# Designs tried in a protein design chat: miniprotein binders against p81326. Part 11

Target 1, 226 residues: p81326
Amino acid sequence: MLHFGGFIMEINHISKILEKEREEYIRNKVEEYLKQGFSKDDAVNKANQSWRTYIGHRIQDVIYNLLKKFLKDSGLKVTTDKALNNRNLPEELDKVKRLIAINYGEYLFLPDADVIVYKVENNDIKIIAIISVKNSFRERRFETTYWKLKLKESPVTSHIKVFLATPDKDNEISYKCPNGKPKKMRIILEYELDGIYFLKEDFEETEKAKHFGKIVEDIIEISKKL

## First folded at step 3 (miniprotein)

Design r1
Fold by ESMFold2-Fast, scan of step 3:
Order: C-alpha cells, then sequence, then structure tokens
Structure r1 (fold): chain B 226 residues (1-226), chain A 80 residues (1-80)
C-alpha cells in the first residue's frame, strides 16, 4: 500500500528541522568568525559557505533514506554511488554498476549518481532512475546534464531517467528573471534532464520541475512501464 | 588519435569541476585554464575530420566545457 501522505509529512517535518538547525549553525559560525576578527559581512559569508558544505552530505543521505523507505513496498531498491565504489560488490550491486557505467575507450566511469533506483525482475536488473543531489550550484555545475547526455548514447542506458534534487536556497535555477524568463542554467537543466525536484516551497512548477514530494509517485509510475 | 583527445578533454573538464567546487579565486582561475585547454583540444580534434560517432561525443564535451567556463567566469566576476 502506497503512503504518499506519510512521505509528504516526513519531508515537511525534516525540512522544518533543517531550517531550525541552519539558523543555529549560522548564528554560531557568525559569532565564531567575529571572534576571529572578521567583519560582520565576511563572518556571514563564511558561515553560509560552511553551512553549504556541512549540509550537503546529509541532504544526500536524507534523500537516500527517504526513497529507500517509501519505495520498498513497490518492489524498488535504492543504492548509492558510494556503495557501488566498494572493491568487493555483491553480485546484485555489481550488475547495477555495469548497467550505469559509461565507456570512454579503454576506461569505464560511473556517472555522479548520488542515488540509484532499480528493480530486480527474473534475476535481471532494470535501472529506473539516477538522482543527482545538489545542495548548491557551486558544486559541479552542469555535470548532471553531461551524464544524462552520455547515458542517452547507449541502448543499454538510454531508458534511465536522470533527475536533479536540490533545495536551491540561493535561487540559482528556481528563480525567473523580471521578464519572466528562466535563467540559462534552468532552461538547459530542464531541457536535458528528465526532471528537477525542488526541496523548497516557493517556485513555479512545470511538467518537469516539481516539488520533491512528487518524486516517489513519479518513480513508481516510471517503473511500471519497464 | 581523436579518442585519446576526447579522454584527455574529459579528464580536464572533471578536474576543472573539482576546482570550481572549491570556489576560491585561485581554484576558479585554475579551473578556467583547464577548461580553455579542453576546448582547444576538442576544437583541434574536430578540425581533423573525426568519424561521426566520435564527432557527436566531442561536440557534447565542447558544449559542456563552454557552459562550465561561462559559469566560472561569472563566479570570478562576483568575487571581485
Amino acid sequence: as target 1 above (226 residues)
Amino acid sequence: GPEEILLEAFKLILEAEKLAEKGDPESLEKALKLLEKAIELIQKALDQGVPEELRKKLELAFKYAELLLEEIKEELEKQK
């Protein structure tokens, strides 16, 4: 039984906790930098940079745990790029790794796939989606689109959906210019990727750019077509 | 050959992304230089009349490098 209401409730709860943690973290870091002799403006800027690094890894883990929990009853499995980079892989994960690896002549590279959703059917692996998690667009801009374009080149990987998940707190891609036109980065990401999921309230939804609360439903629907 | 050039350009682009992630002016300037080198290598390979399959891959790498280069230039300007 699908519990979409529980997923949305859990996202809202976690979001509010992270907002409170951010306020405390920034306040403490600002005071720390002020004591070191930095100006108010420098202290605030440094505190914000520190927060971006601090929360980046945790938001990836939060998304992994949420998807693992809420996709389990639909027969879908979730793994991470960290798991796939272990030297000794279980047979199942070794198969997942082979199905997403990109060929560059003599070399095979994994896409920067923070979270990977797949299913097992008749002992065969089908990759459903790869999710790139970006807390800030100062972290490797456009890498996600490059990996999407590379995956499209092979019959083995062309069906794999590539999603971006981001809070976009700095409005790098969720903001529209005063003329109503999206920024260049937003236009490119939305055109090339299969979807963008925002962990924020205030943006204009499109068919491909949605609130993160819709990701579980979308992934389940995609999996039914495979 | 053109395959080696694609691989080298790809490595330069990935290294530039890692430097750009650090966000300090010195790292951003180094990333800029790596991307300029990657773009030059790709343009040189395209001028050699590569096979269509490889040409498409080089064009994708070129497009990505140009976009990243623009982003880094914008970030450097903001930090002035």
Scores: ipSAE 0.000, ipTM 0.266, lowest interface PAE 14.0, mean pLDDT 77

Design r2
Fold by ESMFold2-Fast, scan of step 3:
Structure r2 (fold): chain B 226 residues (1-226), chain A 80 residues (1-80)
Amino acid sequence: as target 1 above (226 residues)
Amino acid sequence: GPEEILEEAIKLIFEALKLAEKGDPESLEKALKLLEKAIELIQKALDQGVPEELRKELEEAFKLAKFLLELIKYELEKQK
C-alpha cells in the first residue's frame, strides 16, 4: 500500500537523519568542550559519550512521532507514559491511564510503556498495544518481559499487545551464536513478548521478530480484531 | 504473618529489578541475592498453610522471582 510505502520510506531515512543530527551534535559538543579547556581528543571522546546518552531519548521521540503520524488515518491514537504522568490529564488520557494500570498486591502501578496505541469508539477507550523502546540492553534489559507477564494476569489488560522496538546496535539479541542458534535472551524475549521490531536491516526475520517498517500494518490489523 | 511476608517479598523483587536494570556485574550480583531471599520467604509462607487467595499471590510472586533469577544468572554468564 502507498501509505505503508510512505512509512517505510520515512523510517529508511531515520539513519540518515540521525547521522546528520549526530554530526551536528558532535560538532557542537566538541566546540563546547574545547571552550572548557579540554584537548581535541578529550573533547571528541566526551562528545561521543554525550551522544550515546542523547540518542536513546531521541529514538523514542522519533518512534512516537512516526507512529502518531502514520496511525492517524486508521483512527488510532498514540500517547506516551510521560504524558500520562502529568498532573492535569485530559479525560481521554485519564481513561487510558486507568486501563493500563497493573495490580501489585496492595499497590497499583503503570507499566513503563514508552509509547501507547489506543482507539476511541463512542467515547470508549480500547488499548491496542504498548511499545517499549530500547536503544541498548545494558540498561533495563529485563523490564519489557516483566510488564508483559504482569499485564497477562488481568482480564482488563490481558488483550494488550506488548512490543519491543530496538536498533540493537550492540547485536545483543539480533546476533546468532556460532552454531546458528539464537541467544537465550532473544529466545526468551521472542517467546514472552508479542513482537520485536528491529530498527536495523541485517537480521533474520521470524513471525514475531520483524523489521520496524511492519509495525504500522501489524497494529492496524490487531485493532480491526478488537 | 503470610501477608507481611508477601509484602516483603514483593519489595525485594522490585529492588532486585531496579538493580538488574543497571546491568553491571556488581548490581546483578546484588539483585541475585535479593531474589534468593525473596524466594526463601515465599517458600516459607507457602509451607504454613495460607488462605487460597493469598496462596495464589504467593505462587505468582514465586514464579516471577524464579524467572527474574534465571534472567540475571544468564546475563551474568553472558558478561563473563
Scores: ipSAE 0.000, ipTM 0.165, lowest interface PAE 17.5, mean pLDDT 75

Design r3
Fold by ESMFold2-Fast, scan of step 3:
Structure r3 (fold): chain B 226 residues (1-226), chain A 80 residues (1-80)
Amino acid sequence: as target 1 above (226 residues)
Amino acid sequence: GPEEILEEAEKLIEEARKLAEKGDPESLEKALLLLFKAILLIEKALDQGVPEELREKLEEAFLKAYELLLKIKEELEKQK
């Protein structure tokens, strides 16, 4: 039996750290833009735009580190698409890359796999899941659904779970339309993907749309079936 | 800009639709490539911070591409 209270506590701790980082980042960027001659209002607006870009990368790193830490004791390994694009790949990561890459004629593409979970068993690598991380509307892409459909085509990749992880701060897929129905994109993402994990408290929870705190337990359960 | 990207994506989707109507594996595979290009263009436009009206049109274009993609995949599977 595994207990995941520590994972939830760590998410809450990191949320507080990110809040402090936001305040300091904005303060520093406002000062920087003011020194460059921008008005106070323009400096604030530019600082907010800069933060939106920064937090997207920061959330990806946070999710990677959290999953790496909390999946380690279950024999699961975690990597990133950035690591797989390194020119000098270790043999293990080169194998991971080959098992997840999609051949599309003259092109070899990695799916939108910000974070990749796999296991090594009897010197064989099994890919468990890929997680696409989307921060806000500017960072939100519809690519994840396309990649899921492509992965389903091959016996080699059809078992790989595809998850979306998002704070959805702009309420693009977590809120209902005025007519009380879910937004069309929410319906499509939930139908096609294996799960959506929200880094927020206020959303319509379903079997496949869950709080991010449940992702570790779900991944471990999936890995046992493979 | 984003409006020019929308126009290009819509052209790619329409070309893919014509290829899909031919129904042979080669045409269906070419249609998938065009839809992939359209989806990437739509993503690029959305990343540029678009007005609400244009955002809705880009989302509609994505849904059209996605719907066609599903039909093509179903047809390819039947031919295997």
Scores: ipSAE 0.000, ipTM 0.231, lowest interface PAE 14.7, mean pLDDT 77

Design r4
Fold by ESMFold2-Fast, scan of step 3:
Structure r4 (fold): chain B 226 residues (1-226), chain A 80 residues (1-80)
Amino acid sequence: as target 1 above (226 residues)
Amino acid sequence: GPEEILEEAKKLIEEARKLAEKGDPESLEKALELLLKAIWLILKALDQGVPEELRKKLLEAFFKAIELLEKIEEELEKQK
């Protein structure tokens, strides 16, 4: 594994700490909004929305920065779908975008690719993996699966691994059969995707469902076969 | 100790903020490196079981580091 494998484990630890400190964060934000002149009800609502938005954004950005940092020494590059939507793309990123875009007649759409890992070898670009980051599964639960199935249809993109990364705080997909009742979402996601990486300690581990600390090692191994 | 780690992290975050204000790619990359180090130090301090008041300050520094890191990363991607 890489020298900083423990740092990835500590990101899972900080996620647990942030969960524990959620109420304290919200209390502080409520006080800030009250000082800005918002009503108590509005301040509470805005603080709760702030927490949900903040944690979602931070998890995605932390994942991007950690992957970029830890994969650099292995000759792998990392970008985001946000970067690929910039008006003026460098030649390399324009090629990355074209290699993952899915054609719908006159339209081209990017998959749910919050983070994209690729390599450049002899001026050729090879996409290794795309990672969808989900803080919650209440909406668009199977969009990642849809994009995986679309990518499998083309010989150009069928090799691309599609991963899901999630803290899964509400235990929506952490277990396959809690209390003897199958969790359809967990079962389907594990079946269709190439991997699920949890940013938490408590989950049912399988060959495809792992702690986030394993993602760097897995990506490097996949890249060696391409 | 944890208080010393907090002070070191705060210095790294402030240095990163100044580098980010320069706006060139080299300074932005340096700022990211400093912020990642600050985040690591904060996590190590939290893992030591600190008093509640110090924990709050560590989490505040953590939030500031993450917010700055996000802004710098966006700026770096925009300049590519």
Scores: ipSAE 0.000, ipTM 0.202, lowest interface PAE 13.4, mean pLDDT 77

Design r5
Fold by ESMFold2-Fast, scan of step 3:
Structure r5 (fold): chain B 226 residues (1-226), chain A 80 residues (1-80)
Amino acid sequence: as target 1 above (226 residues)
Amino acid sequence: GPEEILELAEFLIELARELAEKGDPESLEEALKYLELAIEFIQKALDQGVPEELRKKLEEAFKKAEELLEKIKEELEKQK
């Protein structure tokens, strides 16, 4: 149904915009580091590291806005872990926070929930999915898996789907080794998580590892079963 | 079950190792929290009674977590 065609079109458009942003960002950051006295090689390396951090936040914002736009007509609401950390939470968001928080004895912590999808039905809140956005797997590669395993321990949170969304530009989890076997990290992430959504075209899809364009339809289908 | 707890503990230890490699105080503090959780989960699993083969793996994970915990505490002390 044509709603999802518009979503895919916007994803492709945004991908092109982000590629152009990269070129300008790297140029500006290289100049900045050169002015600070860094060598050309160091300036380039630092600019690339800065871009990896910048694009991570940028992709998270893009995913939040796309999901908010395309889930609205299905009665689904979208928030972020940053919104849940505001001092004066509305009652609705306070309930969302309590429904995803993990208890560690005297402490309550939020999972790595960059984007949270929920619905309000008969004044009750039901959490549909938590989406972790990863630009790189150099650091904290199993963080999303840890939170999935913690959520599974409680009947209150065990129904919540935990998804990973990633461009995987370095082919860290979308590439297969020459023998055809996926890398160990890919095997573990796909096994433990409810889905991996790639913001890239060239990879082999499975039932749980899909193009990001399919996430809206999947979330809507999950919400109908709750 | 206990096998799932072992897998969780191994993830926490690996996550802590990655954080420790960053070497900054905030990452080292975070790594300590994950190692303490891993040790707690392993101890709870051992207390619940487990098959001999799984018990050995839990004990090995416990040793790895304690060794990394000691190294991180030493590094934090060096940083003041």
Scores: ipSAE 0.000, ipTM 0.130, lowest interface PAE 16.9, mean pLDDT 77

Design r6
Fold by ESMFold2-Fast, scan of step 3:
Structure r6 (fold): chain B 226 residues (1-226), chain A 80 residues (1-80)
Amino acid sequence: as target 1 above (226 residues)
Amino acid sequence: GPEEILEEAELLIEYARILAEKGDPESLELALKFLELAIELIQEALDQGVPEELRKKLEEAFKKAEELLEKIKEELEKQK
């Protein structure tokens, strides 16, 4: 508990910073759209749509930076799928990319791996976990599950933990049976994935569905078993 | 224009009130930042010529922001 107090405090602080950032972003975007000739209502709607896209990338960056900072002293390294898509890859990252790629005959594709945690031992690379970050659930709600199932098919990748990290502001997967009605998405995601980490305080906690504050210690414990 | 500035300032004051009700140091500190921004926006609008009716609403919003700011500073001191 006390060992990760700083991590939990940082998460709580970031939540408040993001809310302030939202307000500044919306204000600036509304001004831009008004200058382009849009009505006030249209400018506000477009600014809100732009924020939804922006915050998705922003949350990924935040999670990447937090994990990199708090896993450093445990000998764990963190990278992103964006880094792996560069043509001029360092040897280490090229090996990471090859160890998570899925083979489709003549084609190799990366899974939905927004953040990747790995370790290096004696010049050998071991992938610990991949984390898919979802700000909202629309058409691609089971994409993370699909990649988990594909990774399980190969002896090279079957050990890799697949996690989902989400603020789930719309309460789409926060509860299994709100008002007695089953939420199939929550049930399926929890069943198939290795864990769901919520960037919010109110949700139905289980052995696999936890507050994001627990992800660092979980990853460290997993790495010790490898 | 000045009407949009008033709406924005009122929203910032409302956010600050909600954060103050949460009462933790981080929420109180963020509330202070929102109130400082609201006050700055109101002062800028008042420095520019505005209609009397809008001026009164800006002055009332300014008063509310100042009162909440004092309350939050007092609450932060109590939590030290």
Scores: ipSAE 0.000, ipTM 0.072, lowest interface PAE 23.7, mean pLDDT 79

Design r7
Fold by OpenDDE base, second read of step 4:
Structure r7 (fold): chain B 226 residues (1-226), chain A 80 residues (1-80)
Amino acid sequence: as target 1 above (226 residues)
Amino acid sequence: GPEEILEEAEKLIEEARKLAEKGDPESLEEALLLLEFAIMEIQYALDQGVPEELRKKLEEAFKKAEELLEKIKEELEKQK
């Protein structure tokens, strides 16, 4: 049984492990795009973009599996927004989907929810947390914040915790005020979200900014209060 | 897809094996990391539901990874 502690230390290197595949991935994608008729420069750019998407999904999958595994003994369940996009949902997942939906008047839309943690008690579903997984902050930097704010607007969803999990490879949000200069994105994300969990050791720890290893305990604690 | 995961996991297991053969603590720690990642990916693939043939292969890879992981842990403990 892989001890949670071992996994926690290793998760710090997830980006490094995945980056080992990058060169081969890029090479193969470049070749693919060249065969499709793109220029060399376009092929390289597209390959790099594809890599970013790919690695993001891989990290998301790892986090999903970790949470699923480590929350299982606590009776907590884990799903994803992708699973909820199915037309034929089991009753349980259909309820989950409805309980995270955001009201836009005539329409209900789902927040971006890479990982959804919920519990089932007496046939009632309670949503505990949504975890957004971000490998980089190049695009849609405050997307998770937007969804948090939207979820707060309804008494149905206001209790749902929204967490960000990131390796923050480029140190975009690892520190609040490096060299005395405030990092706007870190400050805003930490303020608006319920927590930021880093898949690395080198970051400024705060009440809300923690190592990813704390997320399981935090989720379990939240679940007990619901 | 799950087939790609299997291929990746097998590569990681093989790399971990090579690292473990070096026997130094740093290589052993790196090998552990690779194996844990492989195990996680395999478990993910298994959880998604896969055809029986692929399931068997994934389970075999999983077993190999776990066995090697335990062996490395034992070796690291001996070096302490």
Scores: ipSAE 0.014, ipTM 0.310, lowest interface PAE 8.0, mean pLDDT 87
Fold by ESMFold2-Fast, scan of step 3:
Structure r7 (fold): chain B 226 residues (1-226), chain A 80 residues (1-80)
Amino acid sequence: as target 1 above (226 residues)
Amino acid sequence: GPEEILEEAEKLIEEARKLAEKGDPESLEEALLLLEFAIMEIQYALDQGVPEELRKKLEEAFKKAEELLEKIKEELEKQK
């Protein structure tokens, strides 16, 4: 049983674990590539590329596990788009998949829903929120916004909150006015999405742009209205 | 609706073209951002099921935006 104060402590603890994990991962991958015959410079470069791929999946897994752990006692459930793409789905997850799928004529597609929060009441499923996890904004920076707009079209999905969760290590959307100019990407993402949750301490906070430590409280409050 | 999206996307593409003509890294990055947003908006409008005449114009705007976006990415890479 965990309390909200425990959530913030767990986030801080995991942040420190991820920093140590990076150091160990890079060391191990460098050794692995050296054994394969790569030069030291190439081994380091390949290890860093491998880490960038690894950390993207790792942050998603961390967010999934944190939300699952801290929302359980509030009667909320958490799944992933990866789980929904399994060939043999339990009936509950099959219902979740149908309630977030977007119809393109003869085809159904899942939005960019790295983490999905839902509740079950009297065998009825209600989707609360979809969380897109982004480590970088170099490519497809508005893909999450596209999915938000598609979800708004249907009365079945229009209530679903779409959140972005990001460490934003490169400070690409953390501040609105670098060098006196507005960061248009930050403004657009904040305007179109239901919220941005930062996995970092230093950023320009607004009503919709918050520290990740606020996400559990926000999701529980949203769920009470459904 | 989709017609308003087309008008807005065309304005974004034209603004991106002007920024690309300036050629400095900041202007090129801003142009890239505007083009990605325009592409997203056009794709959204196309997915709503629009009349044939409007669909053709949206597809033309999409192609124009993609071509300019690739040109800007190549220019940014050259300036590294």
Scores: ipSAE 0.045, ipTM 0.565, lowest interface PAE 7.4, mean pLDDT 83

Design r8
Fold by ESMFold2-Fast, scan of step 3:
Formats: sequence, C-alpha cells, structure tokens
Structure r8 (fold): chain B 226 residues (1-226), chain A 80 residues (1-80)
Amino acid sequence: as target 1 above (226 residues)
Amino acid sequence: GPEEILEEAEKLIEEARKLAEKGDPESLEKALKLLEKAIELIQKALDQGVPEELREKLELAFFEAVLLLYEIKEELEKQK
C-alpha cells in the first residue's frame, strides 16, 4: 500500500527525473535553434528561456496531480487558480473562489495560488492551504509573501496556510547564511510564509523549511485542527 | 500508440495495488513484476517522444508506479 515514507522517497526521484528532462530538453532545443540559424550563444540562451517557461508549468501540474491523488483518501480536495478563473464555475468552486478572494474596495482579486487545498464539511467549504510553485526567484520573488500578508488581515482568510514549493535549483533560498552571509530572500520567505517545501535533497532544514515529501502529512494534520 | 501504453500502464498499476493489499510474499512479488513492466512501458513511451498532455499523464503514472514499487520492496524486506 502507499505510505508517506514512500512518498518522500518518490520526491527525490521526481527531482532527479526533472533534472534529466532538463538536460535532454536543453540539448534538443539548442540543436533546434542552431538549425534555424541562431549562433551557439543565442541558441543556448533561447533554450534556457524556453525551459524556464516549460518547467514552471510542468512542476505546477505534477504537484497538483500528486496532491489531488494523495489527499483524496483524507477527504481533502484540490483545485487551481486556473480552474477558479473559468467562466462557468460549479457551485463548489464558486464558493472556494469567494472564500479565498481578497477585497480591495470595489475590487476582488485572487491570490497567487497555483494549488488550493480545501475540505467540505456540512456543506460548508473550508480552505486549508494555498501552494505557490516557484521554479526560480529571478522575478516576482515576494509575490507569495505579499498574498500571505493580505490573507492574514481578514478573519475569513487568516487561517489559510500559505506554502511555497520549489526545486530551487540555483540555490537562491536553500540556506539562510551561505558562507556566513545572511540570505535575505530565504530569511524573509521563511519568516512570513507558513512553510517552504523543497523538491531537492540539499537544503537547510528548519521547522518551516522541509522536503516536499512532508507536505501531504502536514496538510492532513492542519486540516484536522480546522 | 502512447494512449494505449498509458492505459496498459494504469491497468498494470491498479492490478499491482490489489496484489499488494493481499500482503503475502507471492502476491507482493507478482506486484513488483507488474510495476517493473509498467515502468518499462512508460519509460519507452517517454523516450520515443509523446504529446505534452500525454507526457504529463505518463510521468504521473511513472511516479505512482515507483512509489508503490518502493513500498512493496520495504514490505518484502520486513518479511525476510
């Protein structure tokens, strides 16, 4: 049977598979661009840009499907901000959207919530967590933190856990003080968010910074307290 | 084609889960063989290149098969 120990082990395999896919993807894209007449340097640059877009969507979809599968038996449901932006929403998803939206006077905006975990109890919906998936921190690095701070301001949304999931391949937030120098991005993200889950083995583990394999157990535990 | 491979792999994984639930060494060993076959089929399909949508589903099936494979190997080790 499936156990959480096996899930943790599998996350290490997911990380290795994605890295192997990257090498193959980059090699094929470089060859493609070279055949189109681009210089070697331009071909490499374009291949890397293409990979950044590709892997971002791919990691989000993999995480969504894994969480949907492994949380189902715990009575938890999973959706995405893409699903909530659909024109014709089922009643249940419309309720989820209303419970996670943030008020800006005459306007309502959804937070940056790549993956949303919720439960249904007595026909009432309770949002458990939102997960922002970041492959890199070159752009919009504190967007997740901004949404966390906004959600905390309302009694309706203040209970919602905000998590970051990342392979952090470039080691941008893997350590608080690499080489004795404080890394502001890691320190701020860990302080403000409810957790950071790494899709890699090499990182500084804390109470809030964990391997992605812990996320299923953590979400289930949080849901029991709500 | 790739869709038929995905369906075959998913059926193998489901059959392996039912065998794993029985928990005896013979059933666990059979489950391992089915999962190894599923993993091999998925890897061959991915190596041949598949449409984006199917690649994603094949990779999820791969993750599921590997996860179950390790759980079964752990159980077999405990029973030795």
Scores: ipSAE 0.000, ipTM 0.113, lowest interface PAE 18.0, mean pLDDT 77

Design s1
Fold by ESMFold2-Fast, scan of step 3:
Structure s1 (fold): chain B 226 residues (1-226), chain A 103 residues (1-103)
Amino acid sequence: as target 1 above (226 residues)
Amino acid sequence: DEREELIRLLREALEFLIEYAEEAGLPEVVELLRLAIEFLEYAIEALEEGDLERAIELLERARELLRRAIELARETGNEEVAELLERALELLERLLRELIEEA
C-alpha cells in the first residue's frame, strides 16, 4: 500500500519551494518590466498580476503530478481538462471526456475539472472524482458548485465526486471565525461540494473540509465503492 | 442580488438627477453622470459574472465621476444639485465599503 507519510512530506517540501519561487519570480518580473520602461509602481503591479496567473497554473500542475504519482499503485489514473481539450485524443481519454461532458443543446462543455481521477476495468471507464483547483475566490466564487449541480442532474455523472483544492492564503474560506458562524461562501461551498482540501495548516477541519494530505486516502476509499 | 439592486437604484437616482442638471443648464455635470451610469452598469455585469475585483474597480471609477460632478455643481452655484449628488455618493461609498470588506 501507499505510505501516506511520504505524500505529506512531499507536499511540505513543495510548499517551501513555492514560497522561495514567489520571491524570485516577483523580483525578476519587476526588473523585466522596469527594463521595458514601466514605472516602479506599474512594474510591481504587473509583476503581482503575472504571479497570480503563474501560481494558479503551478499549483494545478503540482496537484496533478502528486495525485498521478500517489494513486498509480491503487490502479487509478489521473488526467487534466487541458489534456481532454486536445483535438487528437487517445481513445481512453476520449471516453473520459464523453463521460464528464455536459450538454447545452448545440454545445458540449467540460466542467471545471482541472484534475480528473478515473479507473479502467475491462475496458470500461469509471470517473471517480474531479478536482477544481482555486488559488483565490476574488471572482467566479461558485463556479465549482455550478458544475457539481449540473453533474448531479444526469445518471451518467451523478456519482462523480467534486472536490475543491485551494491554498486559501487570504483566509477567504478557511478562517477561524470568532462568532462561530461561517461566511456565506464557505457555507455554500462546503454544503454543495463533496469535499474541500486545504493546502495550508491553520483552519477548522470538518468532515468535508480537510488537509490536502488526506485526499489520496479519500479517493482510494471512494474508488473501492464503485 | 441585494448589491445589484442597490446599484440599479443608484443608477435610477442618477438618471433623475441628469434631468434636473439639464434643466439647470449644467451640460458637463450631465456628461459626468451619464459616464458614471455606464460604469455602474459595467459593475452590475461584473457582479453577475462573479468578478468582485473588477466590480470594485468600476465602482471606484463611478465614485470619482460623482466627486467631480459635485465639485462642478458647487462651482456653478447649484448647491441643491450638489447636495443630492452627495447623498448618491454616500450610498455608493457604503456599497464599496461592503464589497471591499468581502474581498
Scores: ipSAE 0.000, ipTM 0.078, lowest interface PAE 24.9, mean pLDDT 77

Design s10
Fold by ESMFold2-Fast, scan of step 3:
Structure s10 (fold): chain B 226 residues (1-226), chain A 103 residues (1-103)
Amino acid sequence: as target 1 above (226 residues)
Amino acid sequence: DEREELIRRLREALEELIRLAEEAGLPEVVELLRLAIYLLEWAIRALEEGDLEEAIELLELARYLLRIAIELARETGNEEVAELLERALELLERLLRELIEEA
């Protein structure tokens, strides 16, 4: 039923498109900033900052669409935290929202869940996984860890897998001990989370740190055990 | 020392902010602040045990919660509370910079 080779080909195709999109985006933004009177160096720096923000949203959209496409034949459904924050929720999404909400006494908060995978079986909803998408680790490196720890505290949510998906272009978590020095962020994220999926080829692979091409088969296997 | 003073000032600021947020009728902000204090106390314990890495992780999570609290205060038109939250965030970021520099 699953064509893993096709999924990997699609990911490679998307990666090539994003690389080309980056070159065009940077070129256009540099030109834009030069017209505004910025120096060449400042224009390049500002264009790179703009790209980092843009690509973050772009990667989230790509991951959502890829998972929706490739999980459909396995009876799995995909939604986003943005969809769950709509004021007019369909009954099914309202149930999904309730099943991932974390109790803080009199208050309920949603985790930072960019993409949510669930299944509907005999009118019951079961949440399979929450995927956090991080393009950069500068300001938000352990948010995903916090939500994982909070989800583990409730019988309703303790089974939910929490994954991180990242291109990690700056090699912030790609290796555990580059140059013989332990990378605390990589080590902590791998330890606490259920998996890290890289949108790149060059990284240290472990049982929990894999190429993004493995995420579909992993989610399907998890769903069969729940 | 510098670290102890930052921690004391941050704790005092967060406790005062809870009072002000309660008076302003911002229960979501109050809850986020209580969580931030819990994380700060947990981070202090980690520092006392020599676990710098755990302390940094906990304080980064507290920073995230304070940023959410600032957005909520502003969205509800409570600019005074938001400005005081920005001050607490600044103290937390100074503490984080000191700890990260040691790692």
Scores: ipSAE 0.000, ipTM 0.124, lowest interface PAE 19.4, mean pLDDT 78

Design s11
Fold by ESMFold2-Fast, scan of step 3:
Structure s11 (fold): chain B 226 residues (1-226), chain A 103 residues (1-103)
Amino acid sequence: as target 1 above (226 residues)
Amino acid sequence: DEREELIRRLREALEELIRLAEEAGLPEVVELLREAIELLEEAIRALEEGDLERAIELLLRAFELLYRAIELARETGNEEVAELLLRALYLLFRLLEELIEEA
């Protein structure tokens, strides 16, 4: 399909841009830390840590813009948890916020929802999916899984699909051990989540672990059943 | 020590959950929780022996049991038990994260 072909091409283009951006970023940060008096090894480690933080926000923005662009023709809307944290929300976004909030007695908390996909039909809001974006699995690797389990416990939120999107550049969840077994973190995430979408080419696809290029058609199909 | 504190809190949560599940008349949930505690104790012994891989494997089995307990509690309408099970599962996730990071 034309829409999905264009989406895949744009993902490939952005991936190439991000690779070049990484090389320049790391080089500049290593030089910066060396000038500050850090050793070569410390400078490289600090540069890589800085990149992990930077690219996390960058990838979230990329995914938000891609989904907003390619879901528009299907009548689907996209927002972010950052947008939902504004003091005075438009009525539509206030409804979105209330429909994904988790009840902890007197308190309501938002899940780990970097990107939120919803639709508006007859002035009612249906939440389709939330997408957690992870560049690295060093920290908070099971946070998305925890929020999936919390969402399942309420009839208001149990239909919401929870996806993970990740480039997995360090092969933390796309690597297979020499015996062909997936790593334990991959097993847990794939079991508990509704899908994992990789922003990379080299991994073994399953029903739930797919190339990011599949996410638009999957979301559209899910929305038709709601 | 974060690991010791997570283990202590998880053990306490699981014991409290057994009591609540018994009071709620959920024998299958009680059985799953007792199995989860046994796996946690085996994982602690594996950690004491320096066998990180075995500890992670045992805790992943405990995770599976807690997840099944959550599904069962929700099916039977026991929201309080399900909420506390989710909190125990979160503690287990934090422990697993720390151990997988070390591996």
Scores: ipSAE 0.000, ipTM 0.182, lowest interface PAE 14.8, mean pLDDT 78

